# VHH binders against FERM and PDZ domain-containing protein 2 (FRMPD2), part 31

Target 1, 301 residues: FERM and PDZ domain-containing protein 2 (FRMPD2), of Homo sapiens (Human) (q68dx3r342to642)
Amino acid sequence: RDLCVVLLNGQHLEVKCDVESTVGAVFNAVTSFANLEELTYFGLAYMKSKEFFFLDSETRLCKIAPEGWREQPQKTSMNTFTLFLRIKFFVSHYGLLQHSLTRHQFYLQLRKDILEERLYCNEEILLQLGVLALQAEFGNYPKEQVESKPYFHVEDYIPASLIERMTALRVQVEVSEMHRLSSALWGEDAELKFLRVTQQLPEYGVLVHQVFSEKRRPEEEMALGICAKGVIVYEVKNNSRIAMLRFQWRETGKISTYQKKFTITSSVTGKKHTFVTDSAKTSKYLLDLCSAQHGFNAQMG
Short names: E, the ipSAE of ESMFold2; O, the ipSAE of ESMFold2 at other seeds; V2, 0.75 times the mean of E and O plus 0.25 times the DockQ between their complexes.

## First folded at step 16 (VHH; framework vhh_etentamig_d1)

Design aa2 (from r6 with D52W; at its last look DockQ between E and O 0.54; V2 from the best seeds 0.00; counts 0 for: pae E 4.8 > 2)
Fold by ESMFold2, look of step 16:
Structure aa2 (fold): chain B 301 residues (1-301), chain A 124 residues (1-124)
Amino acid sequence: as target 1 above (301 residues)
Amino acid sequence: EVQLLESGGGLVQPGGSLRLSCAASGFTFSSYGMSWVRQAPGKGPEWVSGIWTSGGSTYYARSVKGRFTISRDNSKNTLYLQMNSLRAEDTAVYYCARGGSETYYIDEGYFDHRGQGTLVTVSS
């Protein structure tokens, strides 16, 4: 049997496995192929409703595979089984990463998350990050004439929503001028500065999942952001999210679930905050994710 | 009635190893997160390690990370702690603790149930 693992560089890796294979076996094969040595930050995830859900290493592939996959020795064109190699645990400073290849993976994911609008920041920072990505790939501004021929495609560096607001022409001109005026950077040095900028963002390392309040209309969307520092509660309005509450782990007494409900109990106030998820499985996942992020935070030095 | 019975403690030299076990009964073991908590003489309880219901997610205090390994066998209703590279400061009574059903405790407050403990002494 075959499954596809999407790597952070965009490569689609076909992995050979049998029905009894676990997520851990696939993870080991993929990370060995990619020559990754700092494995504790990474996991395999599946995508559901534009959100990534990380899998436990003991999970058997047959439990999560699409229907028909276990009978798929290439006899029928059944649903594709696709997993993603993603960063699950984000260090507070890139200097904690011991290998340049690990830092490169952080860069790749953060760049992709910016472009796919999973990680939001203001217009000025988006342009700055686009220039840093250009510098990582091309180095300094080209000395040849560029007014007659653009040297990059704006969609590769700037998110679609900003291109829509500014127009592609204005984005091209502004990014080009910022690139022309920028200090000389290339390769890993530009990637490092990209990491430095992104790690300062309020949503750096935050894994965002849709939820709903017990007290709100169903059409009013909320989200939980789960990260090494704790849990963030967002209200989602007009395609943007606003942090309403923040629970650092030291301010959190316990986290509990009941069916589709996920509850945070403050150790400071004793107050309970309850959210509704789409399933009991999702509620359990969010609790497990909180447990994992809390443990990661406790282990960082 | 919920029961947790720790075993495997004893006297060991610094740098040595021990394996603790906790036999659980009176509840559906696979439905609960489990942890190890220790209490040194004259000190309050200290969370050591935790493991989620499936055994896939494991967590460790900084003081034991890389030296201790938590595991569980849901078919035998047993929780384990492999303790390597032991130090004098690891001397404590070690307790097996059950979390509440579908609950993750952060504040190191009351766990739903604890065992009676097993003494680990690391002699210097």
Scores: ipSAE 0.108, ipTM 0.595, lowest interface PAE 4.8, mean pLDDT 83
Fold by ESMFold2 at other seeds, look of step 16:
Structure aa2 (fold): chain B 301 residues (1-301), chain A 124 residues (1-124)
Amino acid sequence: as target 1 above (301 residues)
Amino acid sequence: EVQLLESGGGLVQPGGSLRLSCAASGFTFSSYGMSWVRQAPGKGPEWVSGIWTSGGSTYYARSVKGRFTISRDNSKNTLYLQMNSLRAEDTAVYYCARGGSETYYIDEGYFDHRGQGTLVTVSS
C-alpha cells in the first residue's frame, strides 16, 4: 500500500507501507528521508475542512485512510491518501533549535502559512516577509536587472489576497524596490530574519480550529487558537478573526469534553466556557492538543 | 475500575536516588498521558512530571528538571519516576495520575490522584 506525504519543501513523498502500518512508522520513514534529528517539534497531520489535525504515532493507517485504500492497487498517491509533515510545537525563539535544518523547516512552514493565509499579519509585514523569502532564494537585488523585467513570480512570495487588493503590477514594483533597498542577505541568513519577524506575530505558533457558540445562535462562527501559551477564543466574521478571550495555562484549571462540547474552566473565576465542535472526535482532539501544548510549554519554560 | 498503585518510596539521604513505580489497571494505559504529582506536608499538590502516551515526549517542573526522569512501559502498564540528586525539599507523598481522554487538569489545585501515594522522605 501507498500514501503521499507532503513535505514542507513541497515535495510529495510516496511512502510504501503495510495495511497494518502505524502513523509512527510513516513518520520515522519521512523524517529519516528528510534527515531531521529534532523530531519532537514535528508530527503527521491530515487535512479536514482546511484545518490540520495531528495524528498519534500509534494510530493505524487503515483507520484514517480513504475508502478503498486498503484493497486498491497502487496508483499516484498524491490524490488518494495524503498526510502532511507539519510543525506541531513552535519554540518561542528560533535559537532554541539546535540544527539549521530544523530552523529551515520552521521557515518553510511559516512561509507556507503566510502565503496560504493561515497566519495573518498586516500589509507592511506581508511585504517584508515576501522580500525576505525572495532574498533567501535570490540573495541581493540583481545588479544587471532592468527595472521593467521581473525576476520573480509574485504569487510565490505574497499572499493572493494582498495581490488582489494591490494588483500584481504594484506588488511586483513594491517588492522589487524593497529588495533593491535591502541589506545583503542570502539563504539561511534571510530565513533567520524571516523567523525573527514571524515569531513576533500574535498568531505565531497558534493552531486554529473552528468551533461554535453553545447558545441558540448557530450562525455565530468562532475559533479556538491553541498554542504553547494557552488558548485563544476568536469570533470569526467575513474571513476575519478577532480575539475575544485569552486563557494562559496558569489561568486555566481544567479542560473537559462531553460529546461535541469542549469546555475550558477558569482557575481564577471557576467559570466554564463551553464551545460546540462538529463531533466528539474533534472535541477529544482539541483536548489532547491542549494537553500536548501545555506540556510543551512547561518544558520550554 | 481505574487503579493506580504507587511504590518505591522510602527514606533516603540528600544526594541519594529512588525509583518510583506506578502499576496501572482498569483502563487502556497506552491511550493516556501520565504524570507524577507530589504533596509535601502542609502544602497543596504540585505537578512534578508528565509523559505522553508513547513515552517520546516528557515534561518536568523546573524544580526537578535535570534530576528526575519520567518513563513508561506500555507493555507492562507501568509508569516510572527516577529521582536523582534528591534534596530535602523533595520530601513528599508522590502520586501518579492519569491524564484525561475527557478531562485534562492544568492548575495545581485541580490535580487528581488515583492511588494512595508513596512517601519519599529525604533527610540527613
Scores: ipSAE 0.116, ipTM 0.596, lowest interface PAE 4.5, mean pLDDT 83
ESMFold2 (binder alone), look of step 16: mean pLDDT 82; pTM 0.845

Design aa3 (from r6 with S54E; at its last read DockQ between E and O 0.98; V2 from the best seeds 0.75)
Fold by ESMFold2 at other seeds, look of step 20:
Structure aa3 (fold): chain B 301 residues (1-301), chain A 124 residues (1-124)
Amino acid sequence: as target 1 above (301 residues)
Amino acid sequence: EVQLLESGGGLVQPGGSLRLSCAASGFTFSSYGMSWVRQAPGKGPEWVSGIDTEGGSTYYARSVKGRFTISRDNSKNTLYLQMNSLRAEDTAVYYCARGGSETYYIDEGYFDHRGQGTLVTVSS
């Protein structure tokens, strides 16, 4: 059987496996192919409703594959099984990463998360990050550029929502001017500066999942952000999320799940905060993700 | 006022079986879901299994699913855990707790056990 794994550089890998293969076997094959050495930060995820869900190493592929994949030895477009190599655990400072290839993977994911609007920041920072990505690819402003014509496509560096707000023309002009005025910076050095900027963002390393309020009717959309430092509760409005409450792990006594409900018990206030998910499986996943992130925080800084 | 008294632990060989009991008093037992939670020496509490108020729904940690069976007798105010195919990693003090929810404990003080628990030792 064939499985497609999408790498952070956009490459699609075909992985051959039997119907009893585990996620761990695929992970080892993919990371070996990519020459990754620092594996503890990475995982394989599937996408559901624009959200990534990480898989446990022991999970059998047949338990998560699309209908018909187990019985069909030939790959078809209607039954394509796709997983994603993603970073699950984000270090607090990129200097903790020992290998340049690992830092490059962090850069690639953070850049993609910015562009695809999974990681939010203000307009000025978005423009700065776009320029840093240009510097990583091109270095200095092109010497031969003598007329105001594009040497890059704005959509490759700036999120669509900002392009819509500013117009493509204004974005092109401002990014080009900022690039022209920037100090010489190239390749890995520009990527490191990109990482320095992004690691300071409030949503750096935050894995966001949709939930609903128990106290309000289920129609009100909320989100939980789960990260190494704790849990963030968001209200979601107009494709925008607003942090309403934050729980550092030291401020959290326990986390419980029952059926579709997910509950955080604060050790500071003693209050219980309950949210509704789309399924018992999702509630359990969120509990397990909290456990994993808490364990990572205790092990690494 | 709330009391939960665990019993039935002991020394058993790998692959063996034990049946734990929890006698409840000081509250309306039938109004609460119940759980078993275990704690190995030097480790934090680990939720093992949960059961709803009438016993219709049961839940298990992945590490014990298929080997352990939770049950209750509301007429006797008693919670049970049948443990089969025991392994060395099942060695722990077992507590019963009010509430059927699967729980991850971050602050161990938030595991509010009312009994002393019952020790299960699985040793070759």
Scores: ipSAE 0.690, ipTM 0.858, lowest interface PAE 0.7, mean pLDDT 88
Fold by ESMFold2, look of step 16:
Structure aa3 (fold): chain B 301 residues (1-301), chain A 124 residues (1-124)
Amino acid sequence: as target 1 above (301 residues)
Amino acid sequence: EVQLLESGGGLVQPGGSLRLSCAASGFTFSSYGMSWVRQAPGKGPEWVSGIDTEGGSTYYARSVKGRFTISRDNSKNTLYLQMNSLRAEDTAVYYCARGGSETYYIDEGYFDHRGQGTLVTVSS
């Protein structure tokens, strides 16, 4: 049997496995192919409702594969089995990453998350990041540039919502001018500056998952952001999220789940904050993700 | 006054079995889901297993699933944990607790155990 693993550079790998193969076996094959050495930051995830869910290495592929994957070979399969190589644990500073290839993977994911609007920032920063990505790929502004002939596609560097607000023409002109006026920065140096800018964003390294309110408005859409520092509670309106509460790990006594309910108990107030998820599996996943992120934070010192 | 009395711990060899009991009093036992929580030497509390009020739904930490079985007898106000295929890492003091919720304890003070627990030691 074959499954597809999407890498952060956009490459799609076909990985050969049998029905008894584990997620860990696929992870090892993929990371070996990608020549990754600092593996502790990465995991394999599946996508559900536009959200990534990381898998444990011991999980058998047959437990998570789409219907029909076990019964038919890849060539005749009616369902594609796709996993994603993603960063699960985000360091507080890129200098903690020992290998340039690891820093490159962080750059690739952060760039993709900005373009896909999973990581939000203001217009000024979005334009700055677009120019840094251009510099990483092209270096300095091309000397033999014709004003009527663009050298890049704006959609590859600037999120669609900003392009719509500014228009493609305005984005093209402003990014090109900023690129022309930029200091000589290219390749890895531009990527490092990109990392420096993004690691300062409030939602850097935050893994966001939809939840709902229990008490005040059970149908009210909310989200939980889980990261190395703790948990962020968002209210979601008009495809936009606003942080309402933040729980650093030192401000958290315990986290509990029961069926679809996920509860944070504050150590500062003693108050319980309960949210509803779409399934018991999701509630358990969020608790496990909190445990993993808390452990990672302790290791960073 | 709520009381939970754990018993049945002891020294066992790896691969052995043990059955823990928790005698409950001072509250309506059948109205509460129940859990087992363990604390290994030098570690924080770890939720092990939970059970609903009538015993129809049971839940297990990944580390014990397939090896441990939680059960209850509401007529005797008693919670049980059957532990099979014991491993060295199962060594801990085992407590029962009200509430069936799986819990990750960040602050150890947020585990409010009511009994002394029962020590399980798995050693060859």
Scores: ipSAE 0.695, ipTM 0.857, lowest interface PAE 0.6, mean pLDDT 88
ESMFold2 (binder alone), look of step 16: mean pLDDT 82; pTM 0.843
ESMFold2 at other seeds, look of step 16: ipSAE 0.671; ipTM 0.855
ESMFold2, look of step 17: ipSAE 0.650; ipTM 0.839
ESMFold2 (binder alone), look of step 17: mean pLDDT 82; pTM 0.842
ESMFold2 at other seeds, look of step 17: ipSAE 0.654; ipTM 0.845
ESMFold2, look of step 20: ipSAE 0.644; ipTM 0.838
ESMFold2 (binder alone), look of step 20: mean pLDDT 82; pTM 0.843
ESMFold2, fold request of step 21: ipSAE 0.667, 0.636, 0.634; ipTM 0.853, 0.837, 0.834
ESMFold2 (binder alone), fold request of step 21: mean pLDDT 82, 82, 82; pTM 0.846, 0.843, 0.846
ESMFold2 at other seeds, fold request of step 21: ipSAE 0.681, 0.657, 0.649; ipTM 0.853, 0.854, 0.842
ESMFold2, last read: ipSAE 0.643, 0.673, 0.637; ipTM 0.844, 0.859, 0.844
ESMFold2 (binder alone), last read: mean pLDDT 82, 82, 82; pTM 0.846, 0.845, 0.848
ESMFold2 at other seeds, last read: ipSAE 0.663, 0.662, 0.660; ipTM 0.857, 0.853, 0.850

Design aa4 (from t5 with S54E; at its last look DockQ between E and O 0.69; V2 from the best seeds 0.63)
Fold by ESMFold2 at other seeds, look of step 16:
Structure aa4 (fold): chain B 301 residues (1-301), chain A 124 residues (1-124)
Amino acid sequence: as target 1 above (301 residues)
Amino acid sequence: EVQLLESGGGLVQPGGSLRLSCAASGFTFSSYGMSWVRQAPGKGPEWVSGIDTEGGETYYARSVEGRFTISRDNSKNTLYLQMNSLRAEDTAVYYCARGGTETYYIDEGYFDHRGQGTLVTVSS
């Protein structure tokens, strides 16, 4: 049986497993291949509707595999079983990471999350991060440059929404000029500055999931952001999310689920805030994710 | 006044079984979903299992799935928890609670138990 695991560097690993293999067994194989030692920050996730859902290590692969995977379908079938190695727990400062390869994985995921617009920031910071990514890969601006021959594709460093607002030409010029004027910085040093900038963002380390209002209006889309510090409630309009409420763990009495409902009880106001998810499985996942993030926060001190 | 009386705890060896009971009074038992919540020494409360008003839907924490079975008898105002394949980590005081909702307690004060609970100890 074949399983594809997508790494943060973009590499696709084919992992051989049997019907009784667990997520934990795959995780161990993948992290060994990637030479990762600080494993507590990482997990394996599957993708559903553009959202990542982390899996417990005891979960059997056969319980989450697509239809037909157990019978070993054709190697090129549409029943490809794909998981993702992702960071589940984000440290407050990259200096807490003891291994350079771990910091590199944080850089890779944060860069990808910015490009895919899972992590938002303003235009000035987006340009700055694009330049830092260029420096990480190429170092200094090329000594000899033909103006008609760009040395990078803007879409690899700047999110599509900013390219649309500024135009590709203007983005190319701005990023190139900022790169030309930047100090000599390359590789890990540029990645560390990238991490320093991103860890200060309001949505750093926030795992965002779609939910809906309990008021039963089908067009009212909301989202929950779950992170080490607590839970953020977003209203979502026109593919843009706006923070409406924030619950630090110390401001939260309890979190409850029942079927599709997910409820936060504030210890400050005593009020209950209820959201509807697409399934009971999703509601339980979000509760378990809150528990895990709360526990991680306590361990961080 | 709501009263919940837990019983059936005791000392048992790993792999053993126990059946807990919760006698309810002071409210219309059949109108409420019910839960079992446990608290190990030095730990916060942990939801274990829940059941709807009629007993048709049952829910379990992942740590006990497949080993514990919740049930109720509305004619006797009694909630039950059958615990099989017990492990050392199941050692705790077990409480019953009104409401069948799975709950993560961040502030321990938000678990308002009405009984003294029943102690389950799993050890060789």
Scores: ipSAE 0.640, ipTM 0.822, lowest interface PAE 0.8, mean pLDDT 87
Fold by ESMFold2, look of step 16:
Structure aa4 (fold): chain B 301 residues (1-301), chain A 124 residues (1-124)
Amino acid sequence: as target 1 above (301 residues)
Amino acid sequence: EVQLLESGGGLVQPGGSLRLSCAASGFTFSSYGMSWVRQAPGKGPEWVSGIDTEGGETYYARSVEGRFTISRDNSKNTLYLQMNSLRAEDTAVYYCARGGTETYYIDEGYFDHRGQGTLVTVSS
């Protein structure tokens, strides 16, 4: 049977597999195709409600496939089975990545997350990152450029929300001027500077998931940010999130789940912080993600 | 007031079996989910298994799934852990705890146990 894996460069791979195949088998096929060698940072994820959920390698595809996938096609239309190759573990400094292809994958995901507004930063940084992406693709400002002819589409480099706030015309002018005034930089060198800037962002490497407050009716929307350093608790208003609490792993005694509830217990105060998820599966996932990120933090040193 | 007394540990060969017990007092046992947590020498606590108030739902760490079975008898205020196919890596002090939740312990110095535990040693 067939499933689609979306790579970080945007390409869609169709992978042939048996109904008994595992996520690990697909992961190995996809990473081999992409010539990736530093595999420990990557995983396969499915998307639900604009959130990525990583899969364990031993998970059988039939357990997660959409309705009708395991049967042979009897009609021309059926639900497509789509997975995403994503970075699950973010290094603190890009220099820890041994291969240029690995650094390129980090660049691709961070750029995509900026454009899709999964990773937020201020307007000045967004423009800077757009210029760095232009430099990665074009190098210097084109010498044969006339001011009235754009050489890039703003939506490929700048998030839609900033384009709305500044207007497309103003974004075009500002990015072009910044590119014109920038020092010569292209290819991998521009990508490394992109990585250098993004690794300093507060939400770098933070995997964000929607949760709800236990204590309120109606339930207040919140989010948990899970990363190598610990857990961030966000309050969410108008699709905008504000960090309310931060728990570094050393400040966390334990994390526990029961049905839809997810609880962080502080080792400093003994206080418990409980959140509600949409399912017991999501609660377990978040606990396992915390375990994985904590383990990664210990290895990264 | 709340007391948990673990027993049933001992020295056993690899591949062997032991059954641990936890006698509970000082609270309404049937109102609480329960769990087993172990701590190997020089290491932090590790959640092993959990059980709901009625015994209908049981949970296991991946490292013990298929080998260990948690159970309870609410009429005797007692929690049990049947451990089969024991390995050297199962050597630890085993504690029971209130709360049948699946748990990940992070701070190696953090563990809120109440009993003294029971030592299980798996060695040739």
Scores: ipSAE 0.587, ipTM 0.797, lowest interface PAE 0.9, mean pLDDT 87
ESMFold2 (binder alone), look of step 16: mean pLDDT 82; pTM 0.845

Design aa5 (from t5 with D107N E108P; at its last look DockQ between E and O 0.94; V2 from the best seeds 0.71)
Fold by ESMFold2 at other seeds, look of step 16:
Structure aa5 (fold): chain B 301 residues (1-301), chain A 124 residues (1-124)
Amino acid sequence: as target 1 above (301 residues)
Amino acid sequence: EVQLLESGGGLVQPGGSLRLSCAASGFTFSSYGMSWVRQAPGKGPEWVSGIDTSGGETYYARSVEGRFTISRDNSKNTLYLQMNSLRAEDTAVYYCARGGTETYYINPGYFDHRGQGTLVTVSS
């Protein structure tokens, strides 16, 4: 049977497996293919509603595969089974990563998350990050292309929302000029500066999931940001999120779930904060994600 | 006064089985969902399993699913935990608690056990 795994560099790997194969078996095959050594930061995820959900190693593929995958391999493309190699645990500083290949994976994911607007930052930083990505790929500005022939497509370096705001032509000109005037960084050195900039962002390492208010307006969209430091509660409007409350792990007494409800009990106020998810599975997933992130924080030191 | 008295613990070999009991008094047992929570030496409390008021819905931590079975007998005010295929990592003091909701305890002080618990030791 055919399973597609999307790597952070954009490669689509076809993995042969049977219906009794586990996520762990696929993870081991994929990470071995990618020559990854520091595996504890990574996981396999599926995408639902533009959100990534990490899978446990013991989960059998048949439990998560689309209908028809078990019986009709290569019969219909509508039943494509796709998983994603993603970073689940983000270190506080890239220097904690032992291998350059691991830092490169962090760079790739953070760059993609910036471009897809999963990780937001202001316009100045977006342009800076675009230039750093150009430097990582091209080094110094190519002298042969000073004038008109672009050596890059703006959409590969700058998020669509900023391109719409500035126009593609203006983005092209400004990014090119910033690249031309930049210091001599290339490859890993530029990627490390990219990491240094992104790790300072408020949403660095935050895994964001949609939830809803339990209050009298259940249609009010909210989000939970779960990360090594704790949980962030967001109000969401117009695809923009505003942090309303933060719970560091030391400020949290316990987290509970029941059916679609997810509840955080503050240890500083004693108050309960309850959110509604789309399913009991999602509520349990978020509890497990909090447990995993809390454990990662304790072990990371 | 709410009282919960755990029993049935002991020393077992890996792969063995034990059945824990929790005798409840001082409240209307059938009106509450119930849970088992365990605490290994030197570690924080870990929710293990929960059950609704009637016993119709049961819930398990991933670490014990398929091996443990929670049940209740409302006529005897008693909660049970059947533990099969025991492993070394199941070694802990086991407590019962009111409330059937799955809970992750970040601050250990947020687990207010009512009894002394029952010790389960899994060792070869």
Scores: ipSAE 0.623, ipTM 0.816, lowest interface PAE 0.7, mean pLDDT 88
Fold by ESMFold2, look of step 16:
Formats: structure tokens, sequence, C-alpha cells
Structure aa5 (fold): chain B 301 residues (1-301), chain A 124 residues (1-124)
């Protein structure tokens, strides 16, 4: 049987496996192919409703595969089974990463998350990050350029929402001018500067999942951001999110789940904050994700 | 005045079995869901299993699912944990607690145990 694993560089890797294969077996094959050595930061995830859900190593592929996949080998892509190699654990400083290839993977994911608007920041920083990505790929501003012949497509460096607000022409001009005025930086050096900028963002390393209020108004969309430092509660309006509450781990007494409900108990106030998820499985996943992120934080400290 | 008294722990070889008991008093036992929570040396509390008020629904941490069985006898005000296929990583002090919901304890003080617990040691 075949499944597709999407790597952070965009490559689609076909992985051959048996019906008895586990997620761990696929993970080992994929990370070996990619020559990754610092594996503890990575995991395999599936996508549901534009959110990534990480899988445990012991999970058997047949239990998560789409219908029809596990019955017979399939040559055509009618019911494709796709997983994603993603970073689950984000270090507080890129210097904690021992290998350049690992830092490159962090760069690739953060860049993609910014472009696809999973990681948001203000317009000035979005432009700065676009320029750093240009520098990583092209180095210095090309001296032989003419104004009517752009050397890059704005969509590859700047999120669509900013392009809509500024126009493609203005983005092209602003990014080009910023690139022209930037210091000489290329390849890994530009990627490291990109990482330095992104690690300072409030949403750096935050894994965001949709939830709902327990109250009468289910139209009020919310989200939970789970990261190494704790949990962030967002209100969601017009596809943007605003942080309403933050719970550092030291400010959190316990986290509980029952059916579709996920509850955070503050150790500072004693108050309980309850959210509704789409399933008991999602509630359990979020609790397990909090446990994993809290444990990772202890290892970094 | 809530009292919970755990018993049944001991030394057992890997693959062995133990049955833990928790005698409850000072509250209406049948009105509360109940849990087993364990704490290994040097580690924080870890929720192991939970049961609703009637015993109709039971829940387990992934690490023990299929090996442990929680049950209760409301006529005796007693909670049980049958532990089979024990492993070295199951070594811990086991406590019972009110509340059946799966819980991750960040602050150990939010695990309000009332008993001294019962020690389970799994060692060759």
Amino acid sequence: as target 1 above (301 residues)
Amino acid sequence: EVQLLESGGGLVQPGGSLRLSCAASGFTFSSYGMSWVRQAPGKGPEWVSGIDTSGGETYYARSVEGRFTISRDNSKNTLYLQMNSLRAEDTAVYYCARGGTETYYINPGYFDHRGQGTLVTVSS
C-alpha cells in the first residue's frame, strides 16, 4: 500500500507500507529519507479542516486511512492517503538546534505558515520576512534589474491578505526597495535572521485549534493556542484571532476533559474555563497535546 | 472529613497482577465519579483511570488501556483497580480521588488526595 507524505520543502514522498504498519514506521522512513537527525521536534500529522493533528507513533495506519485504502493496493490516486511531516515542538532559540538541516526545516515551516496565514504578524514584519526569504534564495538585490521586469512573484513571499490590502504593484515596489537597501545576507544566514525574527512573535510555536464557547451563542468562534509556554485563548472574528486569555503552565493547575468538553483550571484564580470541541477524540487530543507541550517546556528549562 | 484509604499495593514481578482497593467515607460515594491517579518517584501526578457514578462508563489513560480495569461497589463505598500485565513503568504510589474526568495535573497541589496511597513496585 501507498501513502503520500508532504515534506516541508513541498516534496510529496510516496511511502510503501503494509496494512500492519504504524505511524512510527512511516516517520522513521521519512526522516531517514530526509536525512534528519534531530527527530524529537518532528511528527506526522493529518489535516482536518485546515488544522494539523499529530499522530502517535504506535497508531496503526489502517485506523486513520481513508476508506478503501486498506483493502487492496491502489495504483491510482482516487482515495489518496496523505500525511504531513511537521514540527510539533518549537525551541525558544534556534541556537538550541544542533544541525543546520534542522534549522532549515524550522525556516521552511515558519515561512509556509506565514504565507498560508496560520502564523500572523503585523504588516511591517510580514514585509521584513518576505525580504529575508528573498535574501535566503537570491542573496543581494540584483543590480541588473529594471523596474518593469520583477525578479520574484510577490505571492511566494507575502501572504495573500497583505497583497490584497496593498495591491501587488505596491508590494512589489516596497519589497524590492527593502531588498535593495538590506545588508548583504544569503542562504543560511538569511534563514537564521528569519528564525530570529519569527521566534519573537507572540504566536511563535503556537498550535492553534478551533473550539467553541460553552454558552448559548455558538456563533462565537474561539480558538486554543497550545505551545511550550502554555495555552492561549482566542476570540475569532472575520478570520482573525485576538488573544483574550493566556495561561502559562505555572498559572495552570490542571486540564480536564469529558466528552466534547475541554476545561482549564487556573492555579492563580481557581476559575474553570470550559470549551466545546467537535468530538471527544478532539478533546482528548488537546489534553494530550498540552501534556506533550508542558513536558517539552520542562526539558528546555 | 472526606476519607479515602487505598490498599492492595505490593511488590510484583513484571507481567504480574494486583488489585487495588479504596475505601471511601465522609461523603455520599455514589454521587461522585472516581479516579485512580498515580505518582512515580520524582514525578508529578498522572491520571490513570476514571469511572462515573454508576459504574456504567469507564475511562483509561492510553498507557494502561487493555491492562487495567476500574470498578466500583456503591453498596460497600469501595473503588477498585484491577492491574494486569504490570510493567516496570507502572511502579508508583496509587491514590484514589473524587472526580471521574480525565485530567492532566500541571500543579501537583491541584491533585487533592485524601489518603496516603498504596505503593506498587514492579521489579524483577
Scores: ipSAE 0.634, ipTM 0.823, lowest interface PAE 0.6, mean pLDDT 88
ESMFold2 (binder alone), look of step 16: mean pLDDT 83; pTM 0.850

